# Designs tried in a protein design chat: VH-VL binders against Cytochrome c-554 (cycF). Part 29

Target 1, 133 residues: Cytochrome c-554 (cycF), of Cereibacter sphaeroides (q3j2p2)
Amino acid sequence: QDARQIERMIEGRHGLMTLMAHELGKLGGMAKEETPYDAEVAGKAASNLSALASVISPELFPKGSAVGEAEDSEALPAIWEKPDDFAQKISGMEEAAAKMQAAAGTDLASLQGAMRDLGAACGSCHETYRQKD
Below, E stands for the ipSAE of ESMFold2; O stands for the ipSAE of OpenDDE; V2 stands for 0.75 times the mean of E and O plus 0.25 times the DockQ between their complexes.

## First folded at step 17 (VH-VL; framework fv_bermekimab)

Design e1 (from j1 with heavy chain W103P; at its last look DockQ between E and O 0.03; V2 from the best seeds 0.00; counts 0 for: pae E 17.1 > 2, placed apart)
Fold by OpenDDE, look of step 17:
Structure e1 (fold): chain C 133 residues (1-133), chain A 124 residues (1-124), chain B 107 residues (1-107)
Amino acid sequence: as target 1 above (133 residues)
Amino acid sequence: QVQLVESGGGVVQPGRSLRLSCTASGFTFSRYTMHWVRQAPGKGLEWVAVIWYDGSKKYYAESVKGRFTISRDNSKNILFLQMDSLRLEDTAVYYCATGDYIPGTYRTYYFDYWGQGTLVTFSS
Amino acid sequence: DIQMTQSPSSVSASVGDRVTITCRASQGISSYLAWYQQKPGKAPKLLIYAASNLETGVPSRFSGSGSGSDFTLTISSLQPEDFATYYCQQYYSFPLTFGGGTKVEHK
């Protein structure tokens, strides 16, 4: 891919993560009991999050889009060194998001329970493949 | 891939001390609350203690308060249980188990990962 | 402290049977209830959290229901590998507490 395409993918994945964070914020607020639990809001947020998670793919991480290779990238070279592991973590994220979608609108306890796997999935990928601040 | 391995169990005399360890791998240890749960031979499960992600909070079962101390070394991925003034009723297999993930507590203190346990018994 | 009363303490059953285990909390615990399976010489295994959510990898023949103070674990069709001891656990408040356990054994 050319430089412009790479930039678009970087922008795309950043936007995706921003949107995911937005939905996660709603769920997290309820999970922490900072905001009252609302099953409808939780369900919608979880649905949105699951949809967004499904967009995560290796296509968003083209070769040449690593830290040091492209501007504004936070993607570590390890992504391309361990493609199978990276793919597995993407699958894990999708699974965790699906689990949240199934749980969020049920009750607060279910939402909180699903948050474990969701947080773990986010952390697992970021810990390994995202540049630390 | 998550693994918890307890060690330090053995035969002790009443009134003595023992230090249990739990070595964690396969996950970001420092992001989880950690627990000890014990099981007397042929008996049920009993929660013993919990420690927060950064060790900032600790809670204990009444049966071990003042005698047991839970601690952790996040740099080494190790959970500890210092057991002082041991009693016969402390006889049990001691399990380490994972608690909730992410700072800020989501009240998810159920245990999805367990070690295989380490046995603490007393000499006659 | 919240006491968890589990019943029965033991149940004899055959393969294919429907098995029901009950757990009652001394006070309301909402849905903050987990179920575990334990086989001899092994650590407990999480089956259900939040009263009714199956843990990943747990067969669909397992189900949990209830909210408040009364909870039920159901095995719709008992399989050979399901003979074990089952525990409920509340995580509504500290101290965390378990039920006394239910041993599911061969008839």
Scores: ipSAE 0.254, ipTM 0.768, lowest interface PAE 2.2, mean pLDDT 92
Fold by ESMFold2, look of step 17:
Formats: sequence, structure tokens, C-alpha cells
Structure e1 (fold): chain C 133 residues (1-133), chain A 124 residues (1-124), chain B 107 residues (1-107)
Amino acid sequence: as target 1 above (133 residues)
Amino acid sequence: QVQLVESGGGVVQPGRSLRLSCTASGFTFSRYTMHWVRQAPGKGLEWVAVIWYDGSKKYYAESVKGRFTISRDNSKNILFLQMDSLRLEDTAVYYCATGDYIPGTYRTYYFDYWGQGTLVTFSS
Amino acid sequence: DIQMTQSPSSVSASVGDRVTITCRASQGISSYLAWYQQKPGKAPKLLIYAASNLETGVPSRFSGSGSGSDFTLTISSLQPEDFATYYCQQYYSFPLTFGGGTKVEHK
């Protein structure tokens, strides 16, 4: 793939991750009771998070876009070395986001329960596939 | 220093109208959701109305719905309460109130800033 | 609407006493509860938010506890400046609602 396409994909996945972190921050703040629970805000944040998780795909991680290969990349080469495990982690994140979407707008306890699975899924992928800062 | 100052209270006749103002200073008014809370003499607190930071949404207590209108002028940092069809039961000190907003929503739900209030009362 | 039932309506106490005020919501509100203090002729003052978090500048003798529908405000050792009326307020949903108040007064 050409250099411009790789650059656009890296920018795209950074934007995707930034938006997911933004929505996750709203849910996390409510789950930790640092901000008030608001069913409408929680439901919208979870819906957005689920939609964002569903667009994670191998197309966002073309060959040549790893850390050390492309400008501003944080993606570890393990993504391309263990593609089946990476796909499984993505599916796990999608499943956890779907559980959150079903739970977040119901009540705080439901949001808190779904948050534990979502945190585990995010952490599991990042430990293996993202450069640690 | 955050400051909220209510004005426009007074003695009126039942069935008349009155407009309360709340002048804000010491914070970015246009980022804060604003509320009115009232207290009848010798009674407890009653929430009256809320208006979003940008004026896009308003809610009212059932006791005032259809008679009171909350509004704001963000260019002048003023919150308003238009009170129509006033009843004796509306006798109260009226406070404007606000507090820190929830990140990402610009909404407040509990009040760490209050004015000192303006009294609305009646004489026949 | 979420009804807030506050008890007792008043309590007579002496300086140094431990005072406990209870607030019950008509449905679960998690920890979205605030406590206010009000002295005669003054605006209310926020004491506690999120059921148990002290507002900046509030003395540590004030504490809040509870979650769900049952909440408590405690003054561990009453001081002369603590004679006042106390209100709980839920902020789980609109309309925002207050408890009826508890007047803490000298014996």
C-alpha cells in the first residue's frame, strides 16, 4: 500500500481510539461515581462506543504501519505476527461494548457491571498490541 | 469570585406578573446550567426550574409549569424567571443557583453557588 | 417524581453531641445525593455531594453515608455554628427534589 494510504490509516485509527477513550471516560466517571449517573448521557456514550468498536478492522492496520515503520504509529508488530489472536481481541472488545450498550442506560449498577468486562477487554488488547507510554 | 445576585422581587397583587433577574459574575456564565430554587417563609426548599447553558432545554416543577418561564441572556450574564399568573402560594425567597458541570455535558445537578435570594410576596 | 423523606423533622441537641439525620428516596438513586446546611436568613450551603464527598472547606466532623435509597448525614461532635436546618437533595433525575428538612436546635 502507498505511503499516503498508510498515513491516512494511522491517523484514522488514532482518531478512532481517541473517540473511544472520550466515550469511555464518560462511562468510567459515572461508574466510579466521580460524576453523577445520567441515563441519557450513559446510553448515548455506550451507543457511540459500540459503533466505534464495530469499525475496528484489519484495514486500519495495514502492513508497514507498525511502530518504527511509520510516522506516529504506536501499533506493535505483534498485530501482524499473531493475526488470529488480534482478531479475537477485537471481537472481545466488540462483545464487551455491546454488553455496555445494553446496560448503560438502564441504571448505574448495570453500567458498573458492564464496565468491568469492557475494561478487561480493552486492557487485554493493549497489553499485547499497543506500545506502552 | 463567583457571585450571583437576584433582583426583581417585591410586593405584588395576585394574578399579576413579575420578572426576576439573576446577574452572574466571576465565572463563564455561558458554560453553566442555571436553576431557580424557592423557599416559602418557614418552609423547605423547592426546586423551580432549570435552563441549559445554551438555553436549548428547560424543565419546570409541576407547581409552576405553564405560568413561569426561565430564560437567559448569555451576552449579558443574566438569568431570568418570568412569573405570570402569580398566586399566594408563590410567596417565597427565590434563589438562583449553579455548580460545577459534568464534563462533556455542561450540566449541573447540585449547587455549590447560590445567590442570597429575592423575596416575592403579596398584598391585597 | 422521586420523593425524599427526611427524618427527624427536628432534633434537640447539645454542643458535643453526635447528630444523625436520615434521608430516604422513594426509589434507588445510587449515590446521587447532596446535603445542604442553611442558617436563618441565609442561602443554603453545600456540605456533601455524591452521598459521601465533603465539599471544599466543610469541616471533617460532617460525614455522609449510604447508597441506593437510604442515606445518613452525621455530625460527630456538634459545634455552636452547626445549629441550622439540613436538607438532602437527590440529583438522580428531574425534577430535582429536596427532603423536608431537619432543624438541629439547642436542647
Scores: ipSAE 0.000, ipTM 0.532, lowest interface PAE 17.1, mean pLDDT 84
ESMFold2 (binder alone), look of step 17: mean pLDDT 91; pTM 0.940

Design e2 (from j1 with heavy chain G99A; at its last look DockQ between E and O 0.56; V2 from the best seeds 0.00; counts 0 for: pae E 3.2 > 2)
Fold by OpenDDE, look of step 17:
Structure e2 (fold): chain C 133 residues (1-133), chain A 124 residues (1-124), chain B 107 residues (1-107)
Amino acid sequence: as target 1 above (133 residues)
Amino acid sequence: QVQLVESGGGVVQPGRSLRLSCTASGFTFSRYTMHWVRQAPGKGLEWVAVIWYDGSKKYYAESVKGRFTISRDNSKNILFLQMDSLRLEDTAVYYCATADYIWGTYRTYYFDYWGQGTLVTFSS
Amino acid sequence: DIQMTQSPSSVSASVGDRVTITCRASQGISSYLAWYQQKPGKAPKLLIYAASNLETGVPSRFSGSGSGSDFTLTISSLQPEDFATYYCQQYYSFPLTFGGGTKVEHK
């Protein structure tokens, strides 16, 4: 892929993560009881999050888009060194998001439980494959 | 992939001390609250203690308060239970278990992963 | 402390049977209730969290229901591998407490 295409993918995945964070923020606020639990809002947020999570793919991480290779990249080289593990973690994220979608609109306890897995999925990937601040 | 391995159990005399360890692997240890849960032979489960992600908070069952101390070393992925002034009623298999990923102060204190347990008994 | 009363303490059943276990909390705990399965010589295994959510990998024949103070674990069709002791656990507040357990054994 050419440099422009790589740049687009980096922008794309950054945008994706931003949108995911937006939905996660709604769920997190309720989980922390900082905002009142609303089953409808939670359900919608979880649905959005699940849809967004499904967009995560190795396609968004082309070779040449690692830290040090492209501007604004936070992707560590390990992504391309361990493609199977990376794919597994993507799958894990999708599963966790699906669980949240199933749980968020049920009750607060269910939302909170699903948040554990969701957080673990996010952390698992970012800890290994995202540049630390 | 997640693994918890308890050690340090054995035969002890009443009034003595014992230190249990739980070595964790396969997950980000420092992002989880860690718990000890014990089970007397042929009896049910009893929660013993919890320690927060960074060790900032600790809670104990009333039955062990003042005698047991929970601690952790996140750099080594090890959970500890220092048991002092041991009593016959402390006879049990001691399990370490994980709970609550770090998202905030909300209640998710159910145990999704357990160790195999380590037995603490007393000499007659 | 929140007391968890589990019933029955034991139940004899056959493969294919519907098994129901109840757990009552001494006070309201919303849905902060978990169920575990334990086989002899093994650590407990999480089955249900938040009263009704199946843990990943748990067969669909297991289900949990209830909120507030009364909860139920149901095995719709008992399988050979389901003979074990089951525990409920509240995590509404500390200290965390378990039910007394229910042993599901062969009839």
Scores: ipSAE 0.723, ipTM 0.893, lowest interface PAE 0.6, mean pLDDT 94
Fold by ESMFold2, look of step 17:
Structure e2 (fold): chain C 133 residues (1-133), chain A 124 residues (1-124), chain B 107 residues (1-107)
Amino acid sequence: as target 1 above (133 residues)
Amino acid sequence: QVQLVESGGGVVQPGRSLRLSCTASGFTFSRYTMHWVRQAPGKGLEWVAVIWYDGSKKYYAESVKGRFTISRDNSKNILFLQMDSLRLEDTAVYYCATADYIWGTYRTYYFDYWGQGTLVTFSS
Amino acid sequence: DIQMTQSPSSVSASVGDRVTITCRASQGISSYLAWYQQKPGKAPKLLIYAASNLETGVPSRFSGSGSGSDFTLTISSLQPEDFATYYCQQYYSFPLTFGGGTKVEHK
């Protein structure tokens, strides 16, 4: 794909990850008791996170868009070397988000319990597929 | 796969000391707050002690405070329980267990992972 | 310290029976309650956290309910592998405390 298309896909996945981090931040703030628990805010954040996770697709990761190949990319080449494992990690994140969606609006204890799987799913994908800062 | 393996149990005389070890594998040990939980034969479960993931804080059940010391070596993935001034009421199977997340982030002090336990008992 | 009182201390039941175990905290603990299953010679196994959330791999015949100080574990249709001792545990505050246990036995 030409440089403009690759740039567009990198910008798209960056925006997607930024929105996911925004929603995760709301849940995390409540889980750490840094912000007051609010069942409606928590439920909405979890729903948004689940929807955002479902949008992650191979279209956002065209060949030539890895770190070192394209400006502003943080995506490691392993994504294209291990496509089945990358898909499994994305599926795991969707599953963890669904669990949080079921728990977040119930009460703080339930939200806190679901955070462990969600944090693990995010970390598992980033350890293999995201350039570390 | 997560594995917790206790060792160091045995038969001792009252007033003496014993050191228990718990070797961990299959997870990032240095990110987890660790606990000891004990169970006297035929009895219920009793929480004994906790140590933060970085060793910075420790808390003890009143029944063992001043006699037991919890510690950890994150470079070797080992949790310890130093048991001094042992009493007959300390007879139990001792389990190491983890709360699945870092203490001080949020309240998750239930135990997802347990070892198989090591027995501490006394000679008659 | 928060005292956890379980009842009954034992239940005699048959496969297929509905089994209900209760746990009462000596003060409010919100939903910071876990349930464990323990079979003889084995370590406890987490069933439920946050009063009502099933741990991964736990069959749906197990359910938990309650908030505040009164909690219930229900096994909707007892299976042969469910004969065991069950414990509740509060994690609202230190020291962490367990209920006395409920032994579910075959009639």
Scores: ipSAE 0.347, ipTM 0.772, lowest interface PAE 3.2, mean pLDDT 87
ESMFold2 (binder alone), look of step 17: mean pLDDT 91; pTM 0.938

Design e3 (from j1 with heavy chain G99S; at its last look DockQ between E and O 0.40; V2 from the best seeds 0.00; counts 0 for: pae O 2.9 > 2)
Fold by OpenDDE, look of step 17:
Structure e3 (fold): chain C 133 residues (1-133), chain A 124 residues (1-124), chain B 107 residues (1-107)
Amino acid sequence: as target 1 above (133 residues)
Amino acid sequence: QVQLVESGGGVVQPGRSLRLSCTASGFTFSRYTMHWVRQAPGKGLEWVAVIWYDGSKKYYAESVKGRFTISRDNSKNILFLQMDSLRLEDTAVYYCATSDYIWGTYRTYYFDYWGQGTLVTFSS
Amino acid sequence: DIQMTQSPSSVSASVGDRVTITCRASQGISSYLAWYQQKPGKAPKLLIYAASNLETGVPSRFSGSGSGSDFTLTISSLQPEDFATYYCQQYYSFPLTFGGGTKVEHK
């Protein structure tokens, strides 16, 4: 891919993560009881999050888009060194998001329970493949 | 990789004191709420005490209030249970266990990791 | 305090059987319910949290359901390694309390 395409993918994945964070924020607020639990809002947020998670793919991480290779990239070279592991973690994220979708609209406890796996999935990938601040 | 290792159990006389320890490794100890759960021989599980990740809060089962004290040393990754005025009914395997945390602040109170326990019994 | 009534206290079953264990709370606890498996001489192991969430690494033959006061743990097809004692636990409020346990034995 050319430089423009790489930049677009970087923007794309950043935007995706931003949108995911937005939905996660709603769920997290309820989970932490900072905002009242609303089953409808929770369900919708979880649905959106699951849909967004499904967009995560190696396609968004083209070669040449690593830290030090492209501007604004937070992607560590390890992504391309361990493609199978990276793919597995993407799958894990999708599964965790699906679980949240199934749980969020049930009750607060269920939402909180699903948040554990969701957080773990996010952390698992970011810890290994995202540049630390 | 998470490990909880209890110690300090043994044979004791009624009215005496005993101090149990739980050494934690393989995780960020200071982020987790810790518990003691006990099990009398051939009986079910009984929650004993909880201590917040930073030691700011403690709760006890009614059966041990005023006699047991839970504490922790986050610098050493150790959980303690000071047991005073021990009674025969305190006979049990004592487990230390963790409760998970979410987003750094949200706490759960189910037990995802357990030690293998340390036995406290009484002399005849 | 919230009392957890678990039934049955014991059940005899064979490999391949469907096993159902019930836990009833003395009051509503939403989905703040966990299930544990304990084998002789071993510490309990978390199976399910939030009433229906399967812990990582736990076989899919285990499932949890229920909300409010009535909860169920189901083993769809009992395996040899599943013979053990199972406990429910509420974490809705302190003091935390367990059910009395259900021993799954060989028929």
Scores: ipSAE 0.027, ipTM 0.699, lowest interface PAE 2.9, mean pLDDT 92
Fold by ESMFold2, look of step 17:
Structure e3 (fold): chain C 133 residues (1-133), chain A 124 residues (1-124), chain B 107 residues (1-107)
Amino acid sequence: as target 1 above (133 residues)
Amino acid sequence: QVQLVESGGGVVQPGRSLRLSCTASGFTFSRYTMHWVRQAPGKGLEWVAVIWYDGSKKYYAESVKGRFTISRDNSKNILFLQMDSLRLEDTAVYYCATSDYIWGTYRTYYFDYWGQGTLVTFSS
Amino acid sequence: DIQMTQSPSSVSASVGDRVTITCRASQGISSYLAWYQQKPGKAPKLLIYAASNLETGVPSRFSGSGSGSDFTLTISSLQPEDFATYYCQQYYSFPLTFGGGTKVEHK
């Protein structure tokens, strides 16, 4: 895969993560009671998050796109060293997003429970597969 | 896999002390708020104490306040319960359990992971 | 301090029965309620959080309902592995408190 294709994939996954963070921010604000709970806003944010999580695929992480191999990459080589574990972490994030989608529009307590599980899934993946600092 | 393993239970006499430990593995211990929950033989569950993920806050059930001290060592992934001035009613199986992941530091104080428990009992 | 009153204290039931367990809080707790299953010699297992949300891996025959002060756990068709003691727990405020338990036992 040539350098231009690798650059496009890195930009694509950065954009994907930015959009996910945007939706998480809405849900997190409600969970912390920093913004009022709104079932319709929460439900939409969760739906968007679930859709975004479902787009995460190996296509976004081509060989040669690790930190130190490609400019602007934050992806650790472990992604390609442990592909089964990386896939499992992505599946776990998709499951947590689906749980949020089922819970977010119900009430604040449900949103808070799903946010706890989602935070754990996101942290687990980033600790192993994203460059620190 | 997530594991919580309690130890330090044993035979107790009135007024004496015991220290319980809970060793954690399979998750980022320093990001979880931890609890102790106990159950007297044949009886129901009783929440005992909580310590925040970073050790900054601690709360106790009234029945143990002033006698028990919860603490943690995040560098070794160990939760502790120091039990002083023990009474007959403290005889129970003691469980450690998890509650909040730090990113969800809000009202999620239910327990999805539990240890197997360690028994604190009196001598015959 | 929020007291949780659980009823009945025991249920004699057969495989296939619908079992209903209730839990009443001494004050409103919104939906901050969890349900646990416990078998002898084992730690409790989380079934339901936030009154109505099934924990991952819990069979769909379990359901929870209620808000405010009155809550219900329902097992739609009792299975042999469901004979156990069930506890509710509020997490609206500290101290965290449990109901007294309901033992579901073979008739």
Scores: ipSAE 0.544, ipTM 0.838, lowest interface PAE 1.9, mean pLDDT 89
ESMFold2 (binder alone), look of step 17: mean pLDDT 92; pTM 0.944

Design e4 (from j1 with heavy chain T33N; at its last look DockQ between E and O 0.02; V2 from the best seeds 0.00; counts 0 for: pae E 19.1 > 2, placed apart)
Fold by OpenDDE, look of step 17:
Structure e4 (fold): chain C 133 residues (1-133), chain A 124 residues (1-124), chain B 107 residues (1-107)
Amino acid sequence: as target 1 above (133 residues)
Amino acid sequence: QVQLVESGGGVVQPGRSLRLSCTASGFTFSRYNMHWVRQAPGKGLEWVAVIWYDGSKKYYAESVKGRFTISRDNSKNILFLQMDSLRLEDTAVYYCATGDYIWGTYRTYYFDYWGQGTLVTFSS
Amino acid sequence: DIQMTQSPSSVSASVGDRVTITCRASQGISSYLAWYQQKPGKAPKLLIYAASNLETGVPSRFSGSGSGSDFTLTISSLQPEDFATYYCQQYYSFPLTFGGGTKVEHK
């Protein structure tokens, strides 16, 4: 891919993560009991999050878009060194998001349980493949 | 892929001390609260202690307060249980188990991964 | 402390049977209830969390229900590998406490 395409993918994945964080914030607020639990809001947020998670793919991480290779990239070279593991992490995230979608509108305890897995999925990927601040 | 391996169990005399270890692998240890749960031979499960992912909080069962100390070394992925002033009623298989992931404020204090356990018994 | 009363302490059943185990908390614990399976010489295995959510990999013949103080674990059709001891556990508040266990054994 050319430089412009790479830039678009970087912007795309950043935007995706931003939107995911937005939905996660709603769920997290309820999980932390900082905001009252609302099953409808939780369900909708979880649905949005699951949809967004499904957009995550290796396509968003083209070769040449690593830290040091492209501007504004936070993607570590390990992504392309371990493509199978990276794909597995993506699958794990999608599964965790799906579980949240199934749980969020049930009750607070279920939302919190699903949040544990969701957080683990996010962390698992970022720990290995995202540049640390 | 997650693995917890307890060690340090054995035969001990009442009043003595013993230090159990739990070596973790296959996950980001430093992001999980960790627990000890024990089981007397032929008996049920008893929660013993928990330590927060960053060591900032510790809670104990009343039966072990003042005698047991839970700690962790996140740089080595090891969980510890220092058992002092041991009593016959402390006879049990001791399991380490994972808790919740970094949230701490969430009430997710159930155990999704367990070690194989290490047995603590007393000499007659 | 929250006491968890599990019933029955043991149950004899055959393959294909519907098995129901109950757990009662001494006070309301909302849905903060987990179920575990333990086989002899092995560590417990998480089956259910938040009273009704199946842990990943757990067969669908397992189900959990209830909220507040009364909870139920159901095995819709008992399989040979399901003969084990089952425990409920509340995580509403510390100290965390388990039920006394229910041994599901061969009839």
Scores: ipSAE 0.745, ipTM 0.899, lowest interface PAE 0.5, mean pLDDT 94
Fold by ESMFold2, look of step 17:
Structure e4 (fold): chain C 133 residues (1-133), chain A 124 residues (1-124), chain B 107 residues (1-107)
Amino acid sequence: as target 1 above (133 residues)
Amino acid sequence: QVQLVESGGGVVQPGRSLRLSCTASGFTFSRYNMHWVRQAPGKGLEWVAVIWYDGSKKYYAESVKGRFTISRDNSKNILFLQMDSLRLEDTAVYYCATGDYIWGTYRTYYFDYWGQGTLVTFSS
Amino acid sequence: DIQMTQSPSSVSASVGDRVTITCRASQGISSYLAWYQQKPGKAPKLLIYAASNLETGVPSRFSGSGSGSDFTLTISSLQPEDFATYYCQQYYSFPLTFGGGTKVEHK
């Protein structure tokens, strides 16, 4: 296993999660009414989020990239101990993002409803598979 | 022109402390991981520590872990090495070092920029 | 920790000689190896990265080869400015480690 490839995957998954957090921040701000609802902005953020979620894959989590095995990793060993559950959580995040894409540009209430499912999907994966800091 | 200038070395007694500084210029310091590398007189090179560009991660050689602390001040372009509980085995010239980076991968683990070194030695 | 074993520890050579320096890693490191030149009183200078790639400004008489655990630095025709100490360094994993050095000196 190529140490430079492991490093690139860790950097890639961090960047992917950062971009997802950026889009989630726009949707979350509207959902909490911290920023005004804007259907165009919400629709674009949801579209971007759906595209980003579709590239989350086990290939970004190669063996040797867990916390304690590689520098800068926050990925818990459970990813490799429970591969079927990890794959299910990824599918759940993709489905929740697709629901948000269908809802976000409609109205604030639809965005708020879809945010609950999206938050649950994100939390469910992180509870089991991400080191809490 | 890239410059790295170490300071703070000197003659010290075992068990005491020293703080080394490395002042950087000619590049965007806050985008580079910074390293300390040391060389005992007449001996080879030994990597000592690294700090990430944003200070978020630090790694140490086992020989200095728990005694040395690497840190940085990105507003002043200064890298530090706090050396506590000094031992005779820490006698060396200490270099700060870094490498060029490509866009999107601003970390590197081999070094094309080095300071001139600062000597830490003991009365013997 | 990956130990780097460098040989020979010194070589006595004349201008024009072909000089070969070897470096062995205690485990496979793919091609994550650099070579440095160091002259007395000066900091090391990077010669080669990724086992075989010459750094900008390094003369073509220097070459590197190898992968896995066995690596060589070759100076095809030694010049007066090449008398120095040479170090290999792995960057496959932390801690970063150097070979013990090879001093190339006048015969």
Scores: ipSAE 0.000, ipTM 0.500, lowest interface PAE 19.1, mean pLDDT 84
ESMFold2 (binder alone), look of step 17: mean pLDDT 92; pTM 0.943

